# Ledger of designs, part 14: VH-VL binders against Cytochrome c-type protein SHP (shp)

Target 1, 112 residues: Cytochrome c-type protein SHP (shp), of Cereibacter sphaeroides (p81238)
Amino acid sequence: GDTSPAQLIAGYEAAAGAPADAERGRALFLSTQTGGKPDTPSCTTCHGADVTRAGQTRTGKEIAPLAPSATPDRFTDSARVEKWLGRNCNSVIGRDCTPGEKADLLAWLAAQ
Below, E stands for the ipSAE of ESMFold2; O stands for the ipSAE of OpenDDE; V2 stands for 0.75 times the mean of E and O plus 0.25 times the DockQ between their complexes.

## First folded at step 4 (VH-VL; framework fv_rolinsatamab)

Design a8 (from r05 with heavy chain N59Y S106D, light chain L91Y N92Y S93R; at its last look DockQ between E and O 0.70; V2 from the best seeds 0.00; counts 0 for: pae E 7.9 > 2)
Fold by OpenDDE, look of step 4:
Structure a8 (fold): chain C 112 residues (1-112), chain A 122 residues (1-122), chain B 107 residues (1-107)
Amino acid sequence: as target 1 above (112 residues)
Amino acid sequence: EVQLVQSGAEVKKPGSSVKVSCKASGYTFTSYYMHWVRQAPGQGLEWIGEINPSSGRTYYNQKFKDRATLTVDKSTSTAYMELSSLRSEDTAVYYCARAPKRYSSDWYFDYWGQGTLVTVSS
Amino acid sequence: DIQMTQSPSSVSASVGDRVTITCKASQGISSYVAWYQQKPGKSPKLLIYAASTLQSGVPSRFSDSGSGTDFTLTISSLQPEDFATYFCQQYYRYPLTFGGGTKVEIK
């Protein structure tokens, strides 16, 4: 890949104007949202609460674990990460994630 | 009913410090962030910083990072803003403002204190 | 820092008028904008957030639109109690910043 979790987080922090907060990232990831699509109320809907385990799409397709500890190449492609966050933030939250939210999410996920 | 009640007006000399209090009631104090915003006379609003009352985590506007200190007392549901090395330009109404913790970055302010006028003059 | 350029700085209007206030962000901020009303000697009051959600108790004559860099607050039919100063605010990134304000005055 063209990047690393640390580099991505640093970039998002710079864009956010604040350091990442993994605790906020965790809270967001585990939260139930009402602003997105009805069938995707949470990041956990597809990825599960334990991100070291495989997830599943709404159509039943398996998703590799989000945690880099379980999927080493996670968050190593900047374009892929942006695409993923763009899609899923809109699906779950109903809007684009802020740079801060991206930083927080990745900070938590990278620590798993 | 959510209420944020701030301490009274202050008159300070340049170089001194001021500490404004904001007592929260009508909600779970630790479930919301507390922000501070000031407004110079006849001017717009300027964000000073935020604090997470549950963790004590703070983040400041770079402009104030060396002079502003945000704290909370969870036992009394009170937030504090201290501003040191006061200058005439710091004359303003200072507000505490509640922001939700529902989303990681939803920093809008649904409740405000009544404001505290801080006047800095020789 | 993200600058929120608010216009106009003031507007004279009559009861029943449609009033439009604009904020332009110096960069894309999605829909992370809030609008406030402030009356003299009072603290700001939240009107709208997330570019669509009316705060509880806010009349439906208040609405907003926009995404990216251009945002608009509209009062469809100005009421006597609406004469005040209005502010936009972005919360897309730190530091949080506000527009310069728009004073809605009686014509």
Scores: ipSAE 0.497, ipTM 0.862, lowest interface PAE 1.1, mean pLDDT 94
Fold by ESMFold2, look of step 4:
Structure a8 (fold): chain C 112 residues (1-112), chain A 122 residues (1-122), chain B 107 residues (1-107)
Amino acid sequence: as target 1 above (112 residues)
Amino acid sequence: EVQLVQSGAEVKKPGSSVKVSCKASGYTFTSYYMHWVRQAPGQGLEWIGEINPSSGRTYYNQKFKDRATLTVDKSTSTAYMELSSLRSEDTAVYYCARAPKRYSSDWYFDYWGQGTLVTVSS
Amino acid sequence: DIQMTQSPSSVSASVGDRVTITCKASQGISSYVAWYQQKPGKSPKLLIYAASTLQSGVPSRFSDSGSGTDFTLTISSLQPEDFATYFCQQYYRYPLTFGGGTKVEIK
């Protein structure tokens, strides 16, 4: 694609004005949220807690693993990443993620 | 009950350093970020930096990056802020403040220490 | 850095009055604003976060509105315990920054 995980993370860090924190990204990914749709209270609802395994949509359709260790071209296309973030942040949290949240999430996910 | 109890007031000469402690109790110390904020007499609030107690990772306001050092001791649930090369404009009340991790962008402060007055005078 | 500009610097009001305090951010910060109350000699106390969410135990007479760059804190009916200094804070990006404060005092 048009980018790399490192380049995406750096871009989100610049927009946030701070370095990414992968531990914060892990906490957000695993957290239960109340601001989004009732049937997606967590990123793990669709993706599971083990991001090296396939997930499923709310209707049962398979989602390829998020971890680059299982899906090596993850986070190499900036348009696809923005679409995934937009869909998941709005569904789970009920809003767009901040640049800092995006940096944190990718820092954690890209290391998986 | 969540408590953040800070060390006592300090009087320092210009050019010296100060280390303020913040003892946390009533919650799991490593589950929240710790921040430091100061307030000069009669003035507003100024953010100094944050530390992740789990990893020891820090991030500083650039204004303080060359003089401030944030550390933690996980075994005693205590955070520390050290400020070096003190000058009179560093006279302020220094607060530790806790931020939740749940929404990762929740960098607002739900519990504050009582404050530590640091006076820098010649 | 994102500058937070509060207005007014002070306001004189009577018990029962409606008080409105504004904060303007130097760039868009979505809804990532918190408001604090500080009484003399005390540490700040969180009132509102996410530009609308009341902290537990905060009276409903406190409310917030706005998004983007312009935010307001409203005290709908001022009580004796509400005479204090109020600060806004952005937490959209680092460094975290605060408004200069608004002192609400008895007229």
Scores: ipSAE 0.018, ipTM 0.702, lowest interface PAE 7.9, mean pLDDT 87
ESMFold2 (binder alone), look of step 4: mean pLDDT 90; pTM 0.934

## First folded at step 5 (VH-VL; framework fv_rolinsatamab)

Design b1 (from a8 with heavy chain S54K R102Y; at its last look DockQ between E and O 0.72; V2 from the best seeds 0.00; counts 0 for: pae E 7.4 > 2)
Fold by ESMFold2-Fast, scan of step 6:
Structure b1 (fold): chain C 112 residues (1-112), chain A 122 residues (1-122), chain B 107 residues (1-107)
Amino acid sequence: as target 1 above (112 residues)
Amino acid sequence: EVQLVQSGAEVKKPGSSVKVSCKASGYTFTSYYMHWVRQAPGQGLEWIGEINPKSGRTYYNQKFKDRATLTVDKSTSTAYMELSSLRSEDTAVYYCARAPKYYSSDWYFDYWGQGTLVTVSS
Amino acid sequence: DIQMTQSPSSVSASVGDRVTITCKASQGISSYVAWYQQKPGKSPKLLIYAASTLQSGVPSRFSDSGSGTDFTLTISSLQPEDFATYFCQQYYRYPLTFGGGTKVEIK
């Protein structure tokens, strides 16, 4: 791909003005939200709480595991990561994620 | 109900240190970030830093990073802010304030302590 | 650091008036702005977050509009308990920064 998890995280950290916090990222990923779409109240709705396992869309289509340990090319394509974050942040939270939230989410996910 | 109760007012000499406490109740202490904000008399609000009570991880405003130390005691659900090398410009009301952890970067404050006046004078 | 500039610094108003307070960010912050009310000798109280979401228990006469750099807090019909100082805050980027405050005082 055109990037790496470390490069993406560093870019979001620069935009956020602070180092990523993987525990924050975990908390956000597992959280239940009310500001987004009612049928996607959490990132876990599609991806599951165990990101080393396959998830599924609301229509039943399989989603490959988010964990790089199970899907080694995760977070190596910058356009795909921006599209994924844009889709999921708006569906779950109801807004685009801040640079800090992007850094936090990727810091936790990349370590899985 | 959620409550943040801070320690009482302090009068300190220039060059000394002050340690303010903030006792949390009515919620799971480790599920919410704690932040510290100050307000000098007649001035606006100024962010000092944050702490994750679960991990102990801290992040500070650059202006305070060399003088401020944030800590927590999980057993008593109490957060602490220590500010060293006090100057007259540090005279302010100091607040602890809670941010929702499960939204990660929700760095707005839904509950505030009552404030602690720290006066630095010779 | 993102600077938050509030205007006016003070406004004199009567009960029943519509009051507007403007907050301008020195850089784009999307919708990551919160508004607080502070009465003399008291802690700030959260009114609005994410530019438009009203905090539980806050009256519907409070609203916010705007995105990017320009934000406006509106009190549609001022009540006696609304005389206070109001602050905006950005949470898009560290360090977190607040506006200078707007004092809403009795005319």
Scores: ipSAE 0.139, ipTM 0.768, lowest interface PAE 5.1, mean pLDDT 87
Fold by OpenDDE, look of step 5:
Structure b1 (fold): chain C 112 residues (1-112), chain A 122 residues (1-122), chain B 107 residues (1-107)
Amino acid sequence: as target 1 above (112 residues)
Amino acid sequence: EVQLVQSGAEVKKPGSSVKVSCKASGYTFTSYYMHWVRQAPGQGLEWIGEINPKSGRTYYNQKFKDRATLTVDKSTSTAYMELSSLRSEDTAVYYCARAPKYYSSDWYFDYWGQGTLVTVSS
Amino acid sequence: DIQMTQSPSSVSASVGDRVTITCKASQGISSYVAWYQQKPGKSPKLLIYAASTLQSGVPSRFSDSGSGTDFTLTISSLQPEDFATYFCQQYYRYPLTFGGGTKVEIK
């Protein structure tokens, strides 16, 4: 890939104007949202609460674990990460994620 | 009912420090970030910083990072803002303000303290 | 820092009037704007957040619109209790910043 988790986080932190908070990222990931699509109220809806394990789409297709410890090439393609965050933030939250939210989410996920 | 009750008005000399308290009630103190905002007389609002009452993690407006210190006492559900090296320009009403739980994904302020006037004069 | 330029700084209006307040961000901030009402000697009160979500208890005559850099708060029919100062706030990027305020005064 063209990047790394650390590089991505640093970029989002720069855009957010604040350091990432993995605790906030975890909270966001595990939260139940009402602003997005009804069938995707949480990141955990598809990815599960344990991101070291495989998830599944709403159609039942398997998703590789989000945790880099389980999927080493996660968060190594900047364009792919942006696309993923764009899609999923809108599906779950109902809007684009802020740079800070992206930083927080990746900070937590990268630590898994 | 959510309430944020702040300490009383302060009159300080330049160069001194002030510590304002904010007693929270009516909700789980450690589940919401606490922010501090000030307002100079007849002026707009200026964000000072935030604290996670659970972890104690803070982040400050660069403008205040060297002079402001945010703390909490979880046992009393009280947040504190200390501002040192006071100058006349620090004269303002200081507010504590609760932000919704982070997983709401928004850093706006749904509850405010009543404000604490800090007057800095020689 | 993201500057929030609020206009007008003041407006004179009568009960029943439609009042519009604008906030312009120095850069794109999506819809991460909140609006507050503040009366003399009182703390700010949250009116709207996330561009169009009314805070609980806020009358429906308050609404907002906009995305990107231009945001508008509208009071469809001004009531006596609405005479106050209004502020916008962005929470897209740290540091959090506020508009300069708009004082809605009795004509």
Scores: ipSAE 0.660, ipTM 0.894, lowest interface PAE 0.7, mean pLDDT 95
Fold by ESMFold2, look of step 5:
Structure b1 (fold): chain C 112 residues (1-112), chain A 122 residues (1-122), chain B 107 residues (1-107)
Amino acid sequence: as target 1 above (112 residues)
Amino acid sequence: EVQLVQSGAEVKKPGSSVKVSCKASGYTFTSYYMHWVRQAPGQGLEWIGEINPKSGRTYYNQKFKDRATLTVDKSTSTAYMELSSLRSEDTAVYYCARAPKYYSSDWYFDYWGQGTLVTVSS
Amino acid sequence: DIQMTQSPSSVSASVGDRVTITCKASQGISSYVAWYQQKPGKSPKLLIYAASTLQSGVPSRFSDSGSGTDFTLTISSLQPEDFATYFCQQYYRYPLTFGGGTKVEIK
């Protein structure tokens, strides 16, 4: 769509005031959190630890792989990315992600 | 139980350097970012920078990037802040402060050291 | 840099009074605000983060509200131990910045 992974990451880096840290993004994605909903303690609850494989919502609906290597159109639609970030951050962490967290997550995911 | 214990007060001449230590205990040192913040007497708080204690990666407030150096010693769970080319306006209490887990960009500080007064005078 | 403008710079109040402190950010910062209490000669103490989450052990008389650019800290019934200086802090983007402080004093 309307953007690219590089453009999205650059925008979030500018909002954060610092370059993205992909290793921090990986750690956040894999982490277990207590601030969100009890049934989604981690991003991996729905997406799995292997982002090249399909995930599943809590109601059983399939989620296409997050990795661009498996789903080439990933991170090319800014509205879809904001929806994904909003849903995951609020469900897992219990708040919106900061611009830095968004930059970190995308920097890691986009390289997958 | 979480404690951050800083080195003692220092008196320095302009143009010299100071290195403040911050020994952490009561938690896994490498799992939390360490930040440094200063407060001039009777003034507000000013962020100096951060260090990821696992990787050693740093990021500095632009104001300090040429003079501040943040390091850690993982074996002793100790963070260090060195400030060079000291001026009288660097007179302040310097704090180390812990942020939430390093994989979260929650940059608020749940535990603070007791502070180290650095006085710069001729 | 995001400037955090805190007001008032001081307030004189009596035990039992309701005290409000405001912070205004120079641009939108969503809810990425934390509040600290600092007593003379001591380090700051975290009170509230994420604009609504009370730190463990902080009395329920402390609350905050706001989103975007305008935030308030409220002490619903001031107690003798609450006389201190209070700071807001944004953590939306680098560099991290603090409000100038509000000293809450005995009337």
Scores: ipSAE 0.035, ipTM 0.719, lowest interface PAE 7.4, mean pLDDT 87
ESMFold2 (binder alone), look of step 5: mean pLDDT 90; pTM 0.932

Design b2 (from a7 with heavy chain S104D, light chain S93R; at its last look DockQ between E and O 0.62; V2 from the best seeds 0.00; counts 0 for: pae E 11.1 > 2)
Fold by ESMFold2, look of step 5:
Structure b2 (fold): chain C 112 residues (1-112), chain A 122 residues (1-122), chain B 107 residues (1-107)
Amino acid sequence: as target 1 above (112 residues)
Amino acid sequence: EVQLVQSGAEVKKPGSSVKVSCKASGYTFTSYYMHWVRQAPGQGLEWIGEINPKSGRTNYNQKFKDRATLTVDKSTSTAYMELSSLRSEDTAVYYCARAPKYYDSSWYFDYWGQGTLVTVSS
Amino acid sequence: DIQMTQSPSSVSASVGDRVTITCKASQGISSYVAWYQQKPGKSPKLLIYAASTLQSGVPSRFSDSGSGTDFTLTISSLQPEDFATYFCQQLNRYPLTFGGGTKVEIK
């Protein structure tokens, strides 16, 4: 780890110009979208609604739980977080997430 | 059908306050963010702030932070914007505007109220 | 705050003309821009948002382009109903800010 959850969230908050809203992050994570790939309509398609449990890829490969309570080193590696955000936002929403969306998502996920 | 209906025009004296209402219908009020934007006559648009109707969390343009107060009443699906210490340069049309449905979240405004003219004059 | 400098402030054009409106951000905003149309006495109407997505019911003659700091709205073939004022908005960073507007007049 090159970073911490707090440092990552602070960076995204600075880029957005406002504090994160974890409730907004939860809503985005759980939402169903039509802008991305047809087989990934939601972040929960691969990660499930319970982020303390393992998810799976569209081909069945296991994804470690997103929650730090289950996977303690989550959100401590800035490159991995950016990769996850890039893949998930583009696959589900069909675009990059804004800095505010990134802050919101991380604020919610890091507290799990 | 999504609808945002604002309160009627106001004429105010300098130093007073105004409270503009915005009643939402046709969607789940707490699942969308509400923003307020103003437009002085013949001028461009200026963002005042936003409120998350579920949590009550607000974020203000620093220009208005000391004078603007955004609130909601979830039971009536109504948002409010109060602006205090009014001065002549606050004369403008004030709009409420909805951010899109939560699964397509962003800060662009897909539905707007009809606007409320607030005139501040002696 | 991010300033959005919009030009021109007004333009007169004929039906069928191509009209181009530009916005320049005071700092990089990636592709996080939206465009609005406002007719006299009416509230603004969303035309285009992030990733060049047309709002439902918006004619295909409207398009945008740009990334970083320079953004363009184009009306490929101006129609009489396009008489309006157009605004850009950045949605990258608070406070959210708008361009000064471009009044399009049909001559």
Scores: ipSAE 0.006, ipTM 0.640, lowest interface PAE 11.1, mean pLDDT 85
Fold by OpenDDE, look of step 5:
Structure b2 (fold): chain C 112 residues (1-112), chain A 122 residues (1-122), chain B 107 residues (1-107)
Amino acid sequence: as target 1 above (112 residues)
Amino acid sequence: EVQLVQSGAEVKKPGSSVKVSCKASGYTFTSYYMHWVRQAPGQGLEWIGEINPKSGRTNYNQKFKDRATLTVDKSTSTAYMELSSLRSEDTAVYYCARAPKYYDSSWYFDYWGQGTLVTVSS
Amino acid sequence: DIQMTQSPSSVSASVGDRVTITCKASQGISSYVAWYQQKPGKSPKLLIYAASTLQSGVPSRFSDSGSGTDFTLTISSLQPEDFATYFCQQLNRYPLTFGGGTKVEIK
């Protein structure tokens, strides 16, 4: 890939103007949202609470674990990560994630 | 009922320090961020910084980074803001304000303390 | 830092009037804005946050709109209890910043 989790996080931190908070990222990931699509109230809806395990889409398609420890190539493609966050943030939250939210989410996920 | 109760008004000399407390109740203290915002007389609001009461992690407005210190005491559900090297321009009402941990409910302030007037004068 | 320029600084209005307050961000912040009401000697009170969500207990006469750099708070029909100062806030990046405020006063 063209990047790394650390590089991505650093970029988002710069855009946010503050360091990432993995705990805040975890909270967001595990939270139940009402602003997004009804069938995707949480990141855990598809990915599960344990991101070292495989998840699945609402249609049953398997998703590789989000955790880099389980899927080494996770968060190594900048464009892919942006696309992923764009799609999923809108599906779950109902809007684009802020740079800070992206930083926080990746900080937590990268630690898994 | 969520309540944030701040310490009383302070009168300080230039160069001194002030420490304002904010006692939280009616909710799980560590489940929300605590922010600090000040308001000079007749002026707008200025963000000072935030703290995660659970982890102790802080973020500061660069303007205050070298003078402001945010802390919490989880055992008493109390947040503290200390501002050092006080100057007349620091005269303001200082507020603690609760914020959720994630954005859709996070970077805004749903509950505020009653405010603490800090007056800095010779 | 993101500057939030709020206008007008003050507005005189009567009960029943439609009141519009504008906030302009120095850069694009999507829809990440919150609005607060503050009465003299009191703390700010949250009215609306991102995605045009009314805080619990806030009357429906309060609404917001806008995206990018231009945002608007509207009070559809001003009530006696609405005379106060209103502030916008951007939620997009640190440091968090507020508008200068708009005082809605009785005509």
Scores: ipSAE 0.255, ipTM 0.810, lowest interface PAE 2.0, mean pLDDT 93
ESMFold2 (binder alone), look of step 5: mean pLDDT 90; pTM 0.933

